# VHH binders against q9y6x5: the designs that were tried, part 476

Target 1, 379 residues: q9y6x5
Amino acid sequence: LPPKLLLVSFDGFRADYLKNYEFPHLQNFIKEGVLVEHVKNVFITKTFPNHYSIVTGLYEESHGIVANSMYDAVTKKHFSDSNDKDPFWWNEAVPIWVTNQLQENRSSAAAMWPGTDVPIHDTISSYFMNYNSSVSFEERLNNITMWLNNSNPPVTFATLYWEEPDASGHKYGPEDKENMSRVLKKIDDLIGDLVQRLKMLGLWENLNVIITSDHGMTQCSQDRLINLDSCIDHSYYTLIDLSPVAAILPKINRTEVYNKLKNCSPHMNVYLKEDIPNRFYYQHNDRIQPIILVADEGWTIVLNESSQKLGDHGYDNSLPSMHPFLAAHGPAFHKGYKHSTINIVDIYPMMCHILGLKPHPNNGTFGHTKCLLVDQWCI
Short names: E, the ipSAE of ESMFold2; O, the ipSAE of OpenDDE; V2, 0.75 times the mean of E and O plus 0.25 times the DockQ between their complexes.

## First folded at step 24 (VHH)

Design ma14 (framework vhh_7uia_1; at its last look DockQ between E and O 0.90; V2 from the best seeds 0.73)
Fold by OpenDDE, look of step 24:
Structure ma14 (fold): chain B 379 residues (1-379), chain A 123 residues (1-123)
Amino acid sequence: as target 1 above (379 residues)
Amino acid sequence: QLQLVETGGGLVKPGGSLRLSCVVSGFTFSSYHMAWVRQAPGKELEWVSTISGSGGYEYYEDSVRGRFTISTDNAKNTLYLQMSSLKPEDTAVYYCARTQYRYSGEWTPFDVWGQGTQVTVSS
């Protein structure tokens, strides 16, 4: 039988949650598998970009999902949560579920992973759920495991997505120990449910499971705001994305806009597109706007509005608060092995290896994950 | 016809309790997150609590956590807000509404509202 892989994402699960809270189910999962303590995600550290990086092995500039909100100046199209279904945005890359789906005697399944309800390169998973945040984890889990167990052609790659602890992180802030403890307990219970379900179906021993996240969460405050309206008139630019990385489309001379913004706050870096630091791999795409503003950790860019969020993400991807974790279990993985750090783009070539898929060109390094795999040499 | 109807408001003394109800028609809880919001005289609309329609997750404003409990009865298609240890500052018109969580981390604007129910906490 072909190998099977389930990729699970708990949105906004900061890596150090594992150190600061108790996760008996997840720890058991890790004990019988592997853990990567920190995953350096891609800049911008947002949901759509990072989830697509996981499944493509590409940085944003390469796969074209450069933010949760995007604008294409040529086509005049907009991308957002409410407008994410146009394949135009996704077709600059080939996600792993498409690669898998196109193989003989294989199919893919998805439970609300970003992009999975869109035909990419004219291919959509044989089984998928349209995104609906109100659908319970249980229902998502039931569907995904049913497809893994009973489909023909067999589902060999599946994705499962859950919005917590991101939602709670935004609402309460990651430093709210009381509320976050409650939320993270529930997350651990969901992991327990996942494992139990797989065992009940007889999938546990043969299914490779990766549990990860797209980004972490940092504490925000009303005392750490950057008001753009204090620096530049709204008529001088179009805002494509706001915080903590603002994407600015000038309506007047770019240099003039830049000059008005460059000294707006000591807690915000302003970059012309060509001057964006190379380490972000966030330059070589037309969907990246001419000017980007990057707030310091914990600072929020606002207009004449106050932010109600106590936690946020999207900041510099070198910040530990932005880093998720990766845990994995299954026949492809060692047991009881812990690894310090990988890049989020490294997940893709690993998954391709596990599934026996030829990877598309990607930015990942397979060597970074070799030690996680039983069939690989580890130095 | 989408409709939310709040009931249960009234006059109560500080430290007292009230239970608000919101009967939903035209849609099901499982398809949405349900929320309570309130507006005091001369103040802006304030979010109070949200519950996942499918159950499992509850969110509360800091000022009401530990005092208020949001819940649903699917059989009755009713959203509840149990309020205890009420304070004068809890005085407001309370509304129920529906929303959704988005990939971006934003909640959708409330698109269906009830008429509201008045809660007055006074000595």
Scores: ipSAE 0.723, ipTM 0.888, lowest interface PAE 0.7, mean pLDDT 95
Fold by ESMFold2, look of step 24:
Structure ma14 (fold): chain B 379 residues (1-379), chain A 123 residues (1-123)
Amino acid sequence: as target 1 above (379 residues)
Amino acid sequence: QLQLVETGGGLVKPGGSLRLSCVVSGFTFSSYHMAWVRQAPGKELEWVSTISGSGGYEYYEDSVRGRFTISTDNAKNTLYLQMSSLKPEDTAVYYCARTQYRYSGEWTPFDVWGQGTQVTVSS
């Protein structure tokens, strides 16, 4: 009888897509549940870091997944989307599916959420899919619902990840109404399929479902490029990550590298690690490089004159364009309630509450989300 | 033994149509994204279109959108490109190629290529 939760992410779903495009299925989901109109995510506003922040309640500096491309100076290890399976990278935190699975008479299941195909603290979900972006949403959903219905010990926490609208947002840009309308309609149809499947299987009334995202998307342009080659020779540094937050490992005196970069562009902020703004909570981890470059919204840092992306994310987390939304439905949630904003790290303690789990130390605040929940006094 | 075999190229008049096929063997077709890429004589490779092997999402270069349609037959591990309203500028060798999308928002380099099929659009 333990409560069950399905956590769903549609990657790169900008909060204002909900008001700028039509979502009949998602709007019905919201009408019968709750909506948080803006979720303030964590800096850097990238996929690996923000998905891990959702499931750990931690800032990136605290959980150790600080970017999609990383270098660890202590171990000399490299992380990338093609080299992401070493538990070393993930072991600085305990994600909720590990905590859940270690409870008596409980299992966790996963359909491609970042990190779920890695044994973290020697624990991997009992049911999971290895990441493969070509696997259809239907197959991911079929596996998740099968596991929710037919597992012993029962699956009480499940995750489901989908790559859109992030892929289309990068390719076309968020302002391409024709292409984004087509893409977002397909996503709304997938949400309709999800709800219908849960109803047909008898799960809908007793399963808590969260639909959210990791970040938004901003429009880029060939007119907004920052060419690092015009400011500094490649021989003076190792490039760990490029855009929109470049991670610079100096090969020479770092003050000399900083001085070459500080006036490179008025559309880029250059920070020594100790000078990174405190509001980013992005300083206290060895994986954060000695110098970072933070491009202004819509600007792209390049090593040559061109970029093929028309949309990007990773910028300052104060930017509304970087913010996703959160919608939820189920016995734990009110019906028809709308909330303006939460922090993405607040999702973790809320999920722990719903599942009856003791949260690990984290950066979230349960009070920020208690008005979404039927068992809490809001006022 | 990974193999991509393109067919269906040929000579066609402006405004005409062709359908290219790419038969895949040696790997599970639905586990990858598949693309059409073309190269005009003396020019750089140009991406044309991409589709997931399981279907669902199609992507097109601007110059072909509305004229070309990418599709798959998963039962036969075959990729198609239906080309209509062909222009002389579409003259090229057309390759099918394999790629994948990553969490980072990047596409992998094309790691498996076909031999190409010539498409010539002329009066």
Scores: ipSAE 0.619, ipTM 0.830, lowest interface PAE 1.7, mean pLDDT 93
ESMFold2 (binder alone), look of step 24: mean pLDDT 81; pTM 0.830

Design ma15 (framework vhh_7uia_1; at its last look DockQ between E and O 0.76; V2 from the best seeds 0.76)
Fold by OpenDDE, look of step 24:
Structure ma15 (fold): chain B 379 residues (1-379), chain A 123 residues (1-123)
Amino acid sequence: as target 1 above (379 residues)
Amino acid sequence: QLQLVETGGGLVKPGGSLRLSCVVSGFTFSSYHMAWVRQAPGKELEWVSTIQGSGGYEYYEDSVRGRFTISTDNAKNTLYLQMSSLKPEDTAVYYCARTQYRYSGEWTPFDVWGQGTQVTVSS
């Protein structure tokens, strides 16, 4: 039988939550599997980009999902939460579920993972759920496990997505111990439910399961705001994305716009597109706007000094607060092994290996995950 | 026809309790997050609580946590807000509304509202 892999994402699960809170179910999962304590995600550290990086092994500039909000100047198309279904945005890469789906005697399933309800390269998972945040984790889990258990051709790759603890992190801030403790407990319970259900279905021993996240969360405050309106007139630019990384499309001379913004705040770096730091791998895509603003950790870029979020993400991907974790269990993985750090793009070649898929060209390094795998040499 | 109808408001003394109800018609809870918001005289609209339609997650503003409980009865298609230990500061018109959470971390604007129910906390 072909290997099976379930990829689970808890959005906004900061890596150090594991150190600061109790996760009996997750710890048990880890004990019987592997843990990567920190995953360096891609810049921008946002939901769409990072989830697509996980399943493509590509940096932002390569897979083309460069933000949660995008604009293409040639086609004049917009990408956003409310407009994410156009394959135009996704087709610059081939996600693993498509690769898997195209194999003989295999199929893919998805429960609300970003991009899974879009035909990419004219291919969509045989089983998928349209995104609806109101659908319970239980229902998502039930569907995914049912498909993993009963489908023909068999589902060999499945994705499962949950919006917590991201939503709570935004609302309460990651430093709210009371509220976050409650939320994280529920998350751990959900992991318990996942494991229990897999055991009940007889899938646990044979299914490879990866639990990860796309990014962390940092504490924000009303005292740490950067008001763009104080620096530049709105008529001089179009805002494509706002905080903490703003994408600026100048309506006047780019240099003039840049000059108005470059000294806007000591807590914000302003980059011309060609001057974006190489370490971000965030330059070589037409969807990246001519000017980007990058707020310092915990600072929020606002218009009219209005902000309601107590936590946010999207900041420099070198910041520990932006890093998620990765845990995994199954026949492909060691037991009781912990690893310090990998890059988020490294997950893709690992998953391809597990599934016996030929990976598309990617930015991941398979060598970074070898120590997690029982069939690999690890020094 | 999408409709939300709030009831249960009234006059109560400090420390008292009220239970607000919001009857939903035209859609199902499981497809949305349901929220309570309030507006006091001369103040801006304030979010109070949100519940996932499926009943999985609840959210509260800090000022009401521990005192207010949001819940749903799917059989009755009704949203509730149990308020206890009421304070004068809780005086407001209370509205129920629906919203959704998005990948970007944003909540959609409330697109369906009730007419509101007046809650007055006074000695």
Scores: ipSAE 0.811, ipTM 0.910, lowest interface PAE 0.6, mean pLDDT 96
Fold by ESMFold2, look of step 24:
Structure ma15 (fold): chain B 379 residues (1-379), chain A 123 residues (1-123)
Amino acid sequence: as target 1 above (379 residues)
Amino acid sequence: QLQLVETGGGLVKPGGSLRLSCVVSGFTFSSYHMAWVRQAPGKELEWVSTIQGSGGYEYYEDSVRGRFTISTDNAKNTLYLQMSSLKPEDTAVYYCARTQYRYSGEWTPFDVWGQGTQVTVSS
């Protein structure tokens, strides 16, 4: 059978946490495998879009999950974290677990990865958990390992998702060394538990494991608010998403709405859709609204003057604070190799290579990750 | 018919201990996060602690960490808050409440609340 792969995401794990905090278990994992120190993610640097980019190799404009909140004007459909199960939203791409389980003698398993409980192209992950953030890491891991060991057809691709350190990063901010140190120690203990469980079950030597994340986290403040109510009447637009990238659907002349917003704050860039910088790869989808507002790092767009978050993400993907890391271990990977950077879309063609799958058309470049793999010549 | 009922409040001297209970009915306890929230006289609500209803992961406000322990007994559908090393500043009405965390990085509003139980810390 083809090699097996487990893809793990710890949400909101900023790349430089590895340098600034102690991770004995993760560092041991890296020592016996590979590390990519910075993964340049896709704009906008939010959870749904970046998790789908990992598993499709596509920019957000190409896979259609362009934000955590979306609106389609033709169908009048809304997407949100409480309304994310309509396949309509997900069907503009084919994620790797669908491709995998449609192969002869293969299945896919999932513990909470965004989209794995949705029938995308009428195909839902062969084994999955419905999303519920109150399910423990231990239970998620137990289900994944049970499926990897005991399924027919065999599970060859599995995903596991965990909400930390994102939740704590929002609560405390990444600069709170005391609280983040405690949080990150808990995460490292979970990684230790993961590795130990795989060893006990006889999976460790023949399973490829990728540990990565979707984005980082930056510090916010009550001193850095952009109040839209001060700049524009609510009646002139429909707000599709708010911060730090606001999605604005004009109800009146688009140029008039743009002119009202252009001078709202020096800490916010206002783009007509056609003027969004090319480097974002964020223009060519109907779900991207006619006007977007992009706050500067650490600034929060609000409708009122309060914010509860001390940390946030979603900003410009050139910011190092938005970048996660990638670590991997298994028979496909070198031992003790460190690489400086890849693009998050490069993960998909690498995973397809490991699994022996033909990738769908995508934006990733296999050559960027070939030095991680034992079967490739590294320039 | 969702209901949360707090008990275990009372008067305690500084340095003392109390155990609060919250009995849950009308929903599956393990399917949500459960929280303790308090309100001192004349002050705003203050979040205290949250736990996965399944158990295994808990959060604490800084001022109570190391002194308070949140826990569950799923067989009894009961949430607990063990409070120790109590201080006069812990005097408040303590509520249990229900929430959930979402992919978007947001906690849902507390949608189900108990009636509260009074904790008073004084000589």
Scores: ipSAE 0.714, ipTM 0.879, lowest interface PAE 1.3, mean pLDDT 93
ESMFold2 (binder alone), look of step 24: mean pLDDT 82; pTM 0.838

Design ma16 (framework vhh_7uia_1; at its last look DockQ between E and O 0.86; V2 from the best seeds 0.75)
Fold by ESMFold2, look of step 24:
Structure ma16 (fold): chain B 379 residues (1-379), chain A 123 residues (1-123)
Amino acid sequence: as target 1 above (379 residues)
Amino acid sequence: QLQLVETGGGLVKPGGSLRLSCVVSGFTFSSYHMAWVRQAPGKELEWVSTISGSGDYTYYEDSVRGRFTISTDNAKNTLYLQMSSLKPEDTAVYYCARTQYKYSGEWTPFDVWGQGTQVTVSS
């Protein structure tokens, strides 16, 4: 029988939460498996882009999901949370669940991973839940385990997505020890429930499980606002995305818009598209706007209003606060091994290897993850 | 025909308790996050508390944390706000409202509102 993989994301799980809070269930999971302490994600450090990078192995410029809010200059289409189901946006890459279920006698299952309810390349996950953030973790887990245990053809790749600690991180900020301790304890209990459910159903021994996240969270403040309306009138541009990376489509001469923004705040970098730093790998897609504004860590770009967020993400992907972790357990993985860092794009070729899939061209490096795997030489 | 109906408001002395109810009809209650929002006389709307449709997560504004408890009864399609240790500053019209959390990290605008119930905390 082909090997099986469950990919789990807890949105906004900052890597150093593992050091600063107690996770008895997650630590037991790690003890019997592997840990990557820091995963360097892709810029911009937002939810849609990074979840798609995990499952495609591509930088955002290459897979085309370049932000949570987008405008495609060629087709003039708009993408948002309320308007994310057009396959046009997703079709610049092939996610792993599509490749998996196109194999003979394989299917894929999904509990709300971004994109799994979209027919990408005319292919939607074989079993899936429509996105609804109000569906409990238990219901998502029940569906995933039912599909893993009872499907014909067998489910060999499954995904499970959960909105915390992202929602609480935005509301309270990562430095709110009291509230974040409560939230993170509840997440650890969910991980305990996950492991116990897999054990009780006889799945634990033969299922590879990856627990990871898309990004971290940084502390924000009402004292750290960049008021864009103070620098430029709305009539000079179309705002495609706001904070902490603003996407600016000029309505007038681009250089004039750039010059109005360039000195707006010492806590914000303003880039013409061609001047975006190469290390971001964020330039070569028509969906990346002619001007982007990149706020410094903990700063919020606003339109002449306050912000209610005490935590945010989307910042420079070199910032440790933006980095998630990765833990894994299963027959493909060593036990008790700790690794310092990988790139988030490296997860895709590793998953393809575990599943016996030929990876599509991607930006990941299999060699970066081979020390996690029992069937590989570590050097 | 979406409807939210608040009840349980009234006059209470400082330090007292009230329980507000919000009965929901016209949509699947557990498929949304539900919130309480209040408006004191002459003031802007103030978010009070939110609960996930599953009931797993609750969120509170700092001024009410530890005093107010949000809960649901999915069998009755009813949202509750248990208020204790009430203060004169809690005097307001209390509304229930519907929202959602999205992948983007944003809450949707409150798209369905009740008519409100008056809470008055005074001697």
Scores: ipSAE 0.589, ipTM 0.818, lowest interface PAE 1.8, mean pLDDT 93
Fold by OpenDDE, look of step 24:
Structure ma16 (fold): chain B 379 residues (1-379), chain A 123 residues (1-123)
Amino acid sequence: as target 1 above (379 residues)
Amino acid sequence: QLQLVETGGGLVKPGGSLRLSCVVSGFTFSSYHMAWVRQAPGKELEWVSTISGSGDYTYYEDSVRGRFTISTDNAKNTLYLQMSSLKPEDTAVYYCARTQYKYSGEWTPFDVWGQGTQVTVSS
């Protein structure tokens, strides 16, 4: 039988949650598998970009999902949560579920992973759920495991997505121990449910499971705001994305806009597109706007409105608060092995290896994950 | 016809309790997250609490945490807000509404509102 892989994402699960809270189910999962303590995600550290990076092995500039909100100046199209179904946005890359789906005697399944309800390269998973935040984890889990167990052609790759602890992180802030403890306890219970479900179905021993996240969460405050309206008139630009990385489309001379913004706040870096630091791999795409503003950790870019979020993400991807973790279990993985750090784009070539898929060109390094895999040499 | 009907408001002394109800028609709770919001005189609309469609997750504003409890009765298509230890600052018109969580971390605007129910906390 072909190998099977389930990729699970708990949105906004900051890596150090594992150190600061108790996760008996997840720890048991890790004990019988592997852990990568920190995953350096891609800049911008937002949901759509990072989830697509996981499944493509590409940086944003390459796969074209450069933010949760995007604008294409040529087609005049907009991308957002409410408008994410146009394949135009996704077709600059080939996600792993498409690659898998196109293989003989294989199919893919998805429970609300970003992009999975869109035909990419004219291919959509044989089984998928449209995104609906109101659908319980249980229902998502039931569907995904049913497909893994009973489908023909067999589902060999599946994704499962859950919005917590991101939603709570935004509401309460990651430093709210009381509320976050409650939420993270529930997350651990969900992991327990996942494991139990797989065992009940007889999938546990043969299914490779990766549990990860797209980004972390940093504490925000009403005392750390950057008001753009204090620096530049709204008529001089179009805002494509706001915080903590603002995407600015000038309506007047770019240089003039830049000059008005460059000294707006000591807690915000302003970049012309060509001057964006190379380490972000966030330059070579037309969907990246001419000017980007990057707030310092914990600072929020606002207009004349106050932010109600106590936690946020999207900041510099070198910040530990933005980093998720990766845990994995299954026949492809060692047991009881812990690894310090990988890049989020490294997950893709690993998954391709596990599934026996030829990877598309990607930015990942397979060597970074070799030590996680039983069939690989580890130095 | 989508409809939300809030009831249960009234005058109560500080430290008192009230239970608000919101009867939903035209849709099901399982399809939306439900929220309570309130608006005090001269103040902006304030989010109070949200319960997930499944009922598994609840969210509260800090000022009401530990005092208010959001819940649902699916059989009755009713959303509840149990309020205890009420304070004068809790005085407002309370509304129930539906919402959803988005990938971006934002919540959808409330698209269905009730008429609201007045809660007055006064000595």
Scores: ipSAE 0.843, ipTM 0.946, lowest interface PAE 0.5, mean pLDDT 96
ESMFold2 (binder alone), look of step 24: mean pLDDT 81; pTM 0.831

